# Ledger of designs, part 8: VH-VL binders against L-aspartate semialdehyde sulfurtransferase iron-sulfur subunit

Target 1, 131 residues: L-aspartate semialdehyde sulfurtransferase iron-sulfur subunit, of Methanocaldococcus jannaschii (q57563)
Amino acid sequence: MRKRVYYWTDSEHINKPVISDTILNTGVKINILKAKVEPQEAFLILELFGSKETIEKALNYLSKFGEVEEISKVIKRDLEKCVHCGCCITQCPINVIYMDEDYNVVFKEEDCVGCKNCLKACPFKAIEIFE

## First folded at step 2 (VH-VL)

Design m1 (framework fv_cosibelimab)
Fold by ESMFold2-Fast, scan of step 2:
Structure m1 (fold): chain C 131 residues (1-131), chain A 122 residues (1-122), chain B 112 residues (1-112)
Amino acid sequence: as target 1 above (131 residues)
Amino acid sequence: EVQLVQSGAEVKKPGSSVKVSCKASGGTFSSYAISWVRQAPGQGLEWMGVIIPIFGTANYAQKFQGRVTITADESTSTAYMELSSLRSEDTAVYYCARVSGDYFIPEGFDYWGQGTLVTVSS
Amino acid sequence: NFMLTQPHSVSESPGKTVTISCTRSSGSIASNYVQWYQQRPGSAPTTVIYEDNQRPSGVPDRFSGSIDSSSNSASLTISGLKTEDEADYYCQSYDSSNLGVVFGGGTKLTVL
């Protein structure tokens, strides 16, 4: 089995053997597909190979030192809080948030990559991550 | 290592369309975004758009919105850029480039294709 | 949307240092990372600086990048100039408001 995840951790944990310790403690194989390191945080896209049990153990181990998320998360909008101001539209790097003919903001949630930029942009806290 | 190999030069008439391909080898095609950048003779670099192959999602520069379509075929590790309603001003070398950093927010490019010359002439 | 402005050309003698500027027309230059690309005639661009001041493997340490918030500009500095450094240099950043990549106009470096 193969699973791709987003991993957020502080930059110190990348310099420590977190990835190798995960492999040694679980038997998972890890490929680092993308890495971005900032002074207080690091962002990785990881590809994990192993049995379902092995991958689950690896995700649990990684979560001790950072935040793990599957690439396809469901982003949902609370329509009671949303005033359709459109601030989230400009913050979506893949343009899956748009305004329809009636000037209502529409989310193509199924096409979302889970980057959470729209959560930061919403002044009404109307956007949530599920799953 | 990672290589992006583009299709060959094309000569097109005004009003026609062109479709340029970019085949990726080495590295994980589906985990990276691919951008298209053009350069008219003696001019600078101009960004056209980006595709995230794993999701089939594309974003375009406003100038090209409605004229450009960027697609990807993960089975062949190939990205495509199709530009319609060609004008003489579209004569340029068209490059594909792999997005570095966060793959859905293009911070920069780490690998470039060799370029494809598209000439639009009457 | 913003523009990145570079000088059209710069020239300097071998062994000297040259600096190429890249000025952002609106919003802070520090709001997004700046990359620098080198393009020799007949070739595709290659990255010489990424994330403001980082060098890719294989790029000599004669190349350096910096950000100056007071002038709202990024700079590429090449020391110990060599003839093979002759090329066009482009800066590039990201416009989060318009979700697009912005390139500078390019600078032709001549080593005479």
Scores: ipSAE 0.000, ipTM 0.520, lowest interface PAE 14.2, mean pLDDT 80

Design m2 (from m1 with heavy chain V99E G101D D102I Y103L F104T I105G P106Y E107Y G108P; framework fv_cosibelimab)
Fold by ESMFold2-Fast, scan of step 2:
Structure m2 (fold): chain C 131 residues (1-131), chain A 122 residues (1-122), chain B 112 residues (1-112)
Amino acid sequence: as target 1 above (131 residues)
Amino acid sequence: EVQLVQSGAEVKKPGSSVKVSCKASGGTFSSYAISWVRQAPGQGLEWMGVIIPIFGTANYAQKFQGRVTITADESTSTAYMELSSLRSEDTAVYYCARESDILTGYYPFDYWGQGTLVTVSS
Amino acid sequence: NFMLTQPHSVSESPGKTVTISCTRSSGSIASNYVQWYQQRPGSAPTTVIYEDNQRPSGVPDRFSGSIDSSSNSASLTISGLKTEDEADYYCQSYDSSNLGVVFGGGTKLTVL
């Protein structure tokens, strides 16, 4: 399965091989979607791949060195309200919203990290976030 | 546990600039949006702008666009608000405030700094 | 661009109920969440209501929030008024068109 998480830790713990140790100890695969590493602390957006058991082991291991919060939010666009103005495109910090060849706004929902910037940017309230 | 501590009071000349700092403690700086809100003596709250440090994105109120810059130094867990071309009307208490949900300026402010008085006088 | 309009001041006796309105000048008040902040003299604001009608931990249930789409306004209601409720109250919402936070002008509550 796939699970996306927010992960907070001290930069000292990131310099220790926490990510690689998590992979080695659990067999999970980890993709780092975003990383901000500071001397005092670090924040990561991680995508974990594995069986339910493997992911649970990985989350338990990561929690020893920081705080984990699951990204469970689902984004949906109400096409009756969306006029394809593109205001959400420039506000997506990970560039998963784009305009296709027909000038329709397209969301790559599977890559969304739940930041809600596009919801705030939509003047027509066409974007909804569900738990 | 979570605290926002701002730099001390400043007295500035008209036409100069001021840079106010807001140091976060409690270990979640990068994941939360930090807004700046000012309050002139006897007046209401006025939003100036916001930064989401992990994405490096900042948005500003139209009134301040072009003379306000909000930045973050994640190495020190500190947000900054710099206001240029100061006028007497910029005399105010400047607050930093953390937004209660991760990565967004949509939610209420859950923690506020103590405020920094900036006085602009000749 | 929209404005949030509050009465400049309201006054009421201890034990009574007071309601402070916050009216949106254009667009629906219900289009974005409304928050309410309390500010006592010399202090930074604190949240008393968030997301229209939710109370933070530690805020007494005497404080409540509501939305009225017919008047295009939000309201903060404080029942059983106490002298420590005397403060300035600010409503706040979000302007999706300008990607910004909007505050009401503030209401001074006097408990006499």
Scores: ipSAE 0.005, ipTM 0.586, lowest interface PAE 10.6, mean pLDDT 81

Design m3 (framework fv_cosibelimab)
Fold by ESMFold2-Fast, scan of step 2:
Structure m3 (fold): chain C 131 residues (1-131), chain A 125 residues (1-125), chain B 112 residues (1-112)
Amino acid sequence: as target 1 above (131 residues)
Amino acid sequence: EVQLVQSGAEVKKPGSSVKVSCKASGGTFSSYAISWVRQAPGQGLEWMGVIIPIFGTANYAQKFQGRVTITADESTSTAYMELSSLRSEDTAVYYCAKDTYYDILTGYVEGMDVWGQGTLVTVSS
Amino acid sequence: NFMLTQPHSVSESPGKTVTISCTRSSGSIASNYVQWYQQRPGSAPTTVIYEDNQRPSGVPDRFSGSIDSSSNSASLTISGLKTEDEADYYCQSYDSSNLGVVFGGGTKLTVL
């Protein structure tokens, strides 16, 4: 299973081996997609890989040293409202929306980071993101 | 609950620069975006730009390109708007406002949910 | 670029309902969310509607927002008008092509 999260912690805690300890204590694998470390605060976008139980243990461990918010939201497209105009494609900053060979708009929901640009760009409001 | 408190009124000469501050309290400063909006006497609201402190991203309205600079100091939870080469037409109340939603990657901002009290900047000789 | 056009002024009697329109000049009004702000004289704006039709905590339910794609406009509706509703009202959306916030010109609401 894969899960992406925003992680906020103070700079003091990130200097401790929190990410390494999380991996060692839970068996989760972590990819750091973005890191911003300032004197008083650190912000990370993390991608966690593992079983459901492993990821839950990892989230519980991380929460001891910071704040975690899930960004693995379910994207649902109302196919009756979608006219496949492609406006959402150009607004996706990570290019997970594309046209297939039949000119239908396709979403790679599993790669979405939850930025909601496609929701804002859709003239028909056919896109919803649910937790 | 987030509050934004701006610096006091300024009187400037044409050709000078002004730097207005906006101090945030409550919430996590780096987790929201701050826009700057001005309003000339008797006129409507005009968007100048935004800063997203978490990534240091700033975007500016084309009208102000080259004259406005928006910065943020996360250590003091303060955003700044500096406008240079002041003209009499720049006389306005300048507001900072917290955005309800923004996109970290593109600099998209949806709207404002908390506004500062405003700072009157008068440009006159 | 697009413009958001509002009537310059509207007026209505206490207890009645008023609707303020916000029309987008090009591109669909539904392309991005619309917010509505209330500004009383001498005060900073406050948000009365966000994301087309949502009300912030503390805003009375007599304030509502809607989108009409056929007229390419957003509307702010205030029912049960009270004298304290007298204010300037601004709509606002986002221009994805120019990466910027767009405000309507504002509407002055007079309640007798």
Scores: ipSAE 0.005, ipTM 0.536, lowest interface PAE 11.7, mean pLDDT 79

Design m4 (framework fv_cosibelimab)
Fold by ESMFold2-Fast, scan of step 2:
Structure m4 (fold): chain C 131 residues (1-131), chain A 124 residues (1-124), chain B 112 residues (1-112)
Amino acid sequence: as target 1 above (131 residues)
Amino acid sequence: EVQLVQSGAEVKKPGSSVKVSCKASGGTFSSYAISWVRQAPGQGLEWMGVIIPIFGTANYAQKFQGRVTITADESTSTAYMELSSLRSEDTAVYYCARDVEFEIGSGTYYMDVWGQGTLVTVSS
Amino acid sequence: NFMLTQPHSVSESPGKTVTISCTRSSGSIASNYVQWYQQRPGSAPTTVIYEDNQRPSGVPDRFSGSIDSSSNSASLTISGLKTEDEADYYCQSYDSSNLGVVFGGGTKLTVL
C-alpha cells in the first residue's frame, strides 16, 4: 500500500536524518515528493510504501520528530471543459500531469497530493479537488 | 493587483478576545503568505505571525505563542488574526500584509502589500 | 533573539543625501535578507527596498539599500532628498534561530 503525508519538522530535529532513520527503523520505503527546507524548519510531502503495519510504524516514528498530517484528497478533471492547453502541467510540483503521444493532457488523479496549483492555473475551470 | 481590506475598529474589555479579518481581492489567495504586524500608539512595528494557506500552516512570534491564532478561509479569500486574554498593552493598530517571497520559496518575509490597519482599543 | 538598532531620528536639507543605518546585535547581517519600509503619518507602511538592495516598481532610484558586513549593518540611502520623503523608516530581517521576523525600532526622517 501507499500513503501520502505532509510532514513538518522544527529546529530541534532538523539536524537529524529523520527520513533515513525512519526507513532503517521500520522498513518503509519513502519517496520525497516535495521539500521546502529553511534553516530552522522544513515542510515535506512524503509518499510511504509498505504494509499497513509498516506504514503505521513509520508514521509513529515520524511523529516523534515532527508533525504528520495524512493526505486524503481526490482530484477530478471535467473532460468537457478541458481543451488540453497544458497550463496545468508546469504548475504540478510532483509531475502527475503530463502530455501523451497525441498531445492530450493526462492526469494521474490517484497520485495527486491536493496542492491545488493546477486548479488555479486552469483558465477553463476544468479541475476540482475534493478534500 | 492585490488589495487587502481589514475589518473595522474594535473596543474590547480586558480579558476578552478580538478577531480581526483581512480580505484579499485580486490575485490567487493561496499563492502567497499573510503576515500580521501590530503597532502600539507612537511605537514601532511588531511581527505577530504568518499563515501559509497553501500548506495550511501558521507560525507565531514567541511573545504571542498561546494567545494568537492565525487562520485562513480560502473560499472567502480571508485571513483572520485572533488575540485572546487582552490587556491594555494590546491597544494597537493591527496590520495584515502579503508576503510574496513565500511563494518563491525564499523565506525572506518581504511584505509588499499592506492592509489599511485595524485599531483595537483595550479599555475597561 | 537579535535586535536591529536604528537611530531614533535623522535630519537633512532638501536636495542632500541621508543614510539610515540598521545594526544587527548578534549573528551576521548578511545571514538574512533586509527589507526597508516607509511609513507616513496616518498610513500603513510601504516597501522602499526588499532583499537588501532591490527597489519595488514605482520607488524612485534615489532610494538604495546596502549591506556592510564589517559594521554588521544595513543602510538605506536617500539621495536628492524631497519633502515627501519625510516619514518613519523601518528595517526588517529574519531570525532563523527563533523563527521570527525582526523589525528595527524605526527612524524619523525630518526634511528641513
Scores: ipSAE 0.000, ipTM 0.492, lowest interface PAE 14.5, mean pLDDT 78

Design m5 (framework fv_cosibelimab)
Fold by ESMFold2-Fast, scan of step 2:
Structure m5 (fold): chain C 131 residues (1-131), chain A 124 residues (1-124), chain B 112 residues (1-112)
Amino acid sequence: as target 1 above (131 residues)
Amino acid sequence: EVQLVQSGAEVKKPGSSVKVSCKASGGTFSSYAISWVRQAPGQGLEWMGVIIPIFGTANYAQKFQGRVTITADESTSTAYMELSSLRSEDTAVYYCARGTYSGSEVYWTGFDYWGQGTLVTVSS
Amino acid sequence: NFMLTQPHSVSESPGKTVTISCTRSSGSIASNYVQWYQQRPGSAPTTVIYEDNQRPSGVPDRFSGSIDSSSNSASLTISGLKTEDEADYYCQSYDSSNLGVVFGGGTKLTVL
């Protein structure tokens, strides 16, 4: 299964390989979708892959070295339905949807926080949310 | 339980600046947007701007662009709103309000928790 | 870019149903989520409806929200009206053009 989380590391653990230790201790696979590193803290958006038990074990392990908040929803765009009209661009409050040089709408899905505004904005119903 | 606690009332002279604080407790700070909304006596709610600490992003209502600055200190879980060049028309209760963009029930374009409000009085 | 217009006041008797409208001046009301907030004098607002028609935990089911595209408006409906429902009610949506929050002017509900 797949689960996305926000993760903040405590300053006392910033010098520890928390992500690597989580993988080694639990068998979970982790993508780092976003990282914001400050001098005393780090913030990450992580995507975890594994069985339900493996992911639960990983979340429990991460919580010992920082704060975890689950992102319950995953947003997907149906490219067969998308006509690149750009209506979703103006609905993104964190500006992770943009138009490229070929006038194609691009989602920085890794920066998406699951607010659903773009889903309602799409007149072609090309955007879906999965839990 | 999440709680937003704001700094106390202030009385300011025209032309000065005011900085109001909003300390979050009981939940995650960095993943939630913090908006500032004011309400003049007997008037409605007026949105001033928002900060999304995790992305380092702040955005302001056009009316306040150039006069308002919203900042966040993640180490103390505190958001700040500074309004400069104060006029008598800026007399209002200033609220911080938590929006959420984490897939919670209310998004940063809506609000789930509100501070108690800070009265700022601008008089000569 | 757009305005949300509410009636200044509405009144109704206890046990009856009241509806407060929120009309968008340009663009579709359905293009952005609508929230509703309740505010008593001297208090901060609290959320009674989010995402058009959802209720936060603890809000009675007699509060409901809806969208009417034909009138380009959102509505807050309160059934089984009680005296404790007296308050100012604000609708709120999002302006995608300038990336900002828009509030309606507020409606004073009187229960008599």
Scores: ipSAE 0.000, ipTM 0.534, lowest interface PAE 12.6, mean pLDDT 79

Design m6 (framework fv_cosibelimab)
Fold by ESMFold2-Fast, scan of step 2:
Structure m6 (fold): chain C 131 residues (1-131), chain A 120 residues (1-120), chain B 112 residues (1-112)
Amino acid sequence: as target 1 above (131 residues)
Amino acid sequence: EVQLVQSGAEVKKPGSSVKVSCKASGGTFSSYAISWVRQAPGQGLEWMGVIIPIFGTANYAQKFQGRVTITADESTSTAYMELSSLRSEDTAVYYCAKDLYSGYDYFDYWGQGTLVTVSS
Amino acid sequence: NFMLTQPHSVSESPGKTVTISCTRSSGSIASNYVQWYQQRPGSAPTTVIYEDNQRPSGVPDRFSGSIDSSSNSASLTISGLKTEDEADYYCQSYDSSNLGVVFGGGTKLTVL
C-alpha cells in the first residue's frame, strides 16, 4: 500500500531521528518528497510504503512527535475544459506537471500530493480533486 | 483558529521606507500564505503581494514591483511588508491577510490594519 | 489582466433584498473563483462568500453568491436586509495569467 502525508513538527523534534525511528519501529518505507526545515518548525511531504497495518502503525508513531495529515485525494483534469495553456506547470511545487513535445500539458497524477496549487491557477477550472 | 496582529501606526517622511509586521498565532505558520492589501483613505482595497513560506515564493502586484518586499520569519511566525521610496500617495491602512497553502484561495482571517502616514 | 467593476453605491430599505454585481472586463468570470468581503467603517474586511457561492461558518444564509456567465458577472445577494449590513462590499478574484489578486472597486451599501 502507498500513502502520502503532510507532516509538521516543532524544533524540539527536528533533532530527533523521527523518520529513522519510524522506519525501524514499524517496518514502513519512507520517501521524503519535500522538506522545509526552519529553527522553530519543519514541514515534510512524506510518502509511506507498506501493508495497511504497517502504515497505520507508522502514522501513529509520527503523530507522537508532530502533526500528520493524510493526502488521500486524487487530482483529475477535465480534458474537455483544458486548453493546455501551461499556467498550472509553474504552480506545482513538486514538478509533476509538464509540457510534452506537442505542447500538451501532462499530469503525473499518481505523484500528486493534493496541494491544489494547480486547481487555483487554472483559468478554465479544468482541474478537480476527488476524495 | 488563526489571529493576525499587526504593528502600530507609523508616520514617515517622503523618500523613506516603512516595514510593517504581522504576527500570526494559531495553526501552523508554514501551512498557509500571507497577503498584504492596502486601502488609502476613502478608497478601495488594493492587493500588494503574497508570501508563501512553504514554497519559498513571493509574488507582487505589478504596480508595486521594485518597491515592495514581503518576507516571513517562521521562527517568530511573523510576516513583514517593506515599502520603499515612500510618497504621500502611500498614506493608507495596510492589512495582512491569511490565505490557504497556495496563496491564491481566499482571505479567511485579516489583521487589524496598520495606518502608515507619509507627510513632510 | 482584467478589472472587476462594481456599482459605486446601492441602497435599499430594511427587510428588502439587494444585489451587488461584479463584472469582469476580459476573460470569463467563471475562469476563477470569486470571493466577497464585507467592510464596516473602522474595521478590517471579513469574508461573507468564498469560491463563488460558499458561506463561511457564522455568516447568515440571507447572504448568497452566484455567477452569471451570460453577463460575465458575479453577484452578492443580501435578503432580509438589516441595518447591520451597512458596509462596503468588495468582490475579489484571481488572475491566473499574472499570478495576482484582483479586487473590485467596492460598493457602498446604505440601508435606509
Scores: ipSAE 0.000, ipTM 0.535, lowest interface PAE 13.9, mean pLDDT 80

Design m8 (framework fv_cosibelimab)
Fold by ESMFold2-Fast, scan of step 2:
Structure m8 (fold): chain C 131 residues (1-131), chain A 124 residues (1-124), chain B 112 residues (1-112)
Amino acid sequence: as target 1 above (131 residues)
Amino acid sequence: EVQLVQSGAEVKKPGSSVKVSCKASGGTFSSYAISWVRQAPGQGLEWMGVIIPIFGTANYAQKFQGRVTITADESTSTAYMELSSLRSEDTAVYYCARVTYGSGEIYFEGFDYWGQGTLVTVSS
Amino acid sequence: NFMLTQPHSVSESPGKTVTISCTRSSGSIASNYVQWYQQRPGSAPTTVIYEDNQRPSGVPDRFSGSIDSSSNSASLTISGLKTEDEADYYCQSYDSSNLGVVFGGGTKLTVL
């Protein structure tokens, strides 16, 4: 089984080996897909591998040192509703939304992790997440 | 200024292990990732793996899985790469390189600073 | 997994412009950032382009990077060629599926 999650940790926990300790304490396997590390905080996109029980133990362990949220897997844009205003561009934490030379907003969909930030930013409700 | 300084050249026998060090100065050691990349004589660059000290995690290229171990000691700001079961094909210059921290995001995609390299020669 | 293919060598005269290509074998070149490294004989690589088209501090504006989705390739362009530009150049990207760094085979630039 596989589960992708967002993980946020604060300055109180930034120097702890949280990912390593999670693996050692639960037996889960973890891939780090993306990381945003500031001096006082970290935001990670993690991929967890293991049994349902193992993944649940891992999520419970991670939550002691930060916040965990499951990632929706698929994103789609409704081109009839999209007016290419660019509001979603600045709200993408992994910078996979950009404007082409014709001023059309483009999504690098295979790099998208489905976090829904662009969905909340879109005033025209042009973005959908499919679970 | 940021600088990565590696240990000196080594000559090893087939079947032995080598451990190369990479000491970082300038900036906070635990706030970036360190990769290891090797280059055999006359050949291109080959990625071996990465360590993220703040999380204590390491990922390795498939080719080196089981033979390479990358570790970090935050108290000395030093990363290590240990390669076991050495063969003549492992003769190469080994580099450490830092993953870029720019807009507050780490991708395992690019490097901003490189160590000077460590020549490891495997011969009988 | 994918490969990045570069020409083995390119040559051009001083003052001219040269372009080195880097073609991705599967998946879109635009799916991950591309970096370019310069390596002179006996030296460690140094970064000349990061995140497709950005220059590190100290790299002259003669160096530029671009992405062409139609050919599924990235390019490093060096204008106003100088003899000191003679080096090996490597492109590099990231494989999200295998969580690994991929290097191109390298291009030897000769300035004659």
Scores: ipSAE 0.000, ipTM 0.507, lowest interface PAE 14.3, mean pLDDT 79

Design q1 (framework fv_praluzatamab)
Fold by ESMFold2-Fast, scan of step 2:
Structure q1 (fold): chain C 131 residues (1-131), chain A 124 residues (1-124), chain B 112 residues (1-112)
Amino acid sequence: as target 1 above (131 residues)
Amino acid sequence: QITLKESGPTLVKPTQTLTLTCTFSGFSLSTSGVGVGWIRQPPGKALEWLANIYWDDDKHYSPSLKSRLTITKDTSKNQVVLTITNVDPVDTATYYCARVEIYSGDYIEAFDIWGQGTLVTVSS
Amino acid sequence: DIVMTQSPLSLPVTPGEPASISCRSSQSLLHSSGYNYLYWYLQKPGQSPQLLIYLGSNRASGVPDRFSGSGSGTDFTLKISRVEAEDVGVYYCMQGLQTPYTFGQGTKLEIK
């Protein structure tokens, strides 16, 4: 399975290699979709891959060194404003936006709030984020 | 506790319009990322995808059948309706509706729960 | 349209023996996201199809671990390590990379 989460590391753990330790201790695969590291805090958007049990172990391990929140926010397109130009496709770091055989832009997966790259790319302001 | 159930006529004559209704429970088409699709299976043959409708009323149709297909939803009734115009004996098949979810914790992105199917015979 | 081709079309197996089903696509199902948009379904006699494998190699909830999916691009395999009587039915692969979604012809698994 696959699961996306927001992850915050507190100042006590900011110098620990938490991501690599999680992989080594659980066997989970992790893709970092976004990272913002400040001196007292790190914020990441992580995509975890593995069995249900492996992901559960990984989330438990991560929670020892920070805060984990499952992503329940959704990005959505206004179909009346969208002209299917495709500018948002190249700006999505997780490739949930693609063009079909008829050149219509399709949103396959909607939970990408936090990066907002596609909002900035859309010249028609057709994309909204619901939290 | 997610269920889908197909309903409609079991016998239609060539040239008529076939209307099938999918009634579901345990999920809502007001939920982002959720959709319902229709797949058919002629007796003894392979599965053939027909159409999908999603929470935002986005619709996808099989290109070869697009001129004959209309898919609609009534979110308040938990129903999705497929209409096929100008039916022919080759449209004889068991018709299934199934849930498709492109946003979920497991990220399946497939038809994960199917109805029982309804056999439609097109004959004079 | 992407064409899906399965082999064999008929697969008689003795209980307890392994079984292997092949699925080939007319074009790559590997998306830029790194996922193969390939799915395996089982249709038991008189029943609706049920999802077995999603995105190439992931087992659906409730599916026994004797089922496994493998492959990438255009060549995919479904393996059953030890066939049981309850596994009888028709197996279908499906591509979900682009519309129209297309299925293979089906492989009928029968007990000898």
Scores: ipSAE 0.000, ipTM 0.508, lowest interface PAE 17.4, mean pLDDT 80

Design q2 (from q1 with heavy chain V100G E101S I102D Y103I S104L G105T D106G E109D A110S I113Y; framework fv_praluzatamab)
Fold by ESMFold2-Fast, scan of step 2:
Structure q2 (fold): chain C 131 residues (1-131), chain A 124 residues (1-124), chain B 112 residues (1-112)
Amino acid sequence: as target 1 above (131 residues)
Amino acid sequence: QITLKESGPTLVKPTQTLTLTCTFSGFSLSTSGVGVGWIRQPPGKALEWLANIYWDDDKHYSPSLKSRLTITKDTSKNQVVLTITNVDPVDTATYYCARGSDILTGYIDSFDYWGQGTLVTVSS
Amino acid sequence: DIVMTQSPLSLPVTPGEPASISCRSSQSLLHSSGYNYLYWYLQKPGQSPQLLIYLGSNRASGVPDRFSGSGSGTDFTLKISRVEAEDVGVYYCMQGLQTPYTFGQGTKLEIK
């Protein structure tokens, strides 16, 4: 099983080995898809692997030291504005944007983690956020 | 098209080790969220789950059989192997491998494609 | 371990008539996500099990609309609106909420 989450933590917890403690205390495996770590705050995009029981234990543990929010599909492409230039492809840290045989840009939306890098990369503002 | 097929001995003697191989196609165990499980069914009885292995090499075992079970994968060969040590006649069953799917939830909760099954008889 | 109990264990049905199978779990299968981690499988004579219903009420691909699943928490029902000869087999419920995954005893559906 896998689960992707946004994780926010503050300076009091950034100096603790929260990720490694979560792994040791629950048996979950964690892949860090994105990290922005500053002295006063950290923002991470985490991918958790394990049984549903293990993932739930891990989410409960992480919530003691920060804020965790499950990632749902939040981005969508406006096909009338998209000119298939491919600028978004190289900006996706998990490679869910690709070009098909006809040179059309395709999104695997189900695998998206919602990091918004492709929104900043699109010169035509063809990518939108939905709640 | 997703297919799975079990292979291994059809007759094993008590106290021996039983090794079963599941060979599959149409999906990869390098894909996140995917796993393969083993389920058995003694003749005329209910289904019993034995073990799962996942894309990340995570493994889960039936607690009652855990000390006798080992599950491994070879992602490049599209194979999953189950080993059961010290077999006895109660282990006589049809053994199935099946793909574990997350359907929509991100958890592998069900088995959506099953192999044809292989009958293993444990007898002297 | 979560115990799954089915009733009836034997279900003779006249073709064209409805059939109903009950499945009870020893603890709630309703997760905080809002999903019930309950699954229904059909094993036709001499064949492998096949998935009929996932997450309590959703039909798997290729499953006829005469099959429906309902229920929540600890009490679930599989209904067949009009039984056909091809529906003969053993029906199993399974919980996927926690390992070990556990199955009910099975309900054998037979034509009268």
Scores: ipSAE 0.000, ipTM 0.517, lowest interface PAE 14.1, mean pLDDT 80

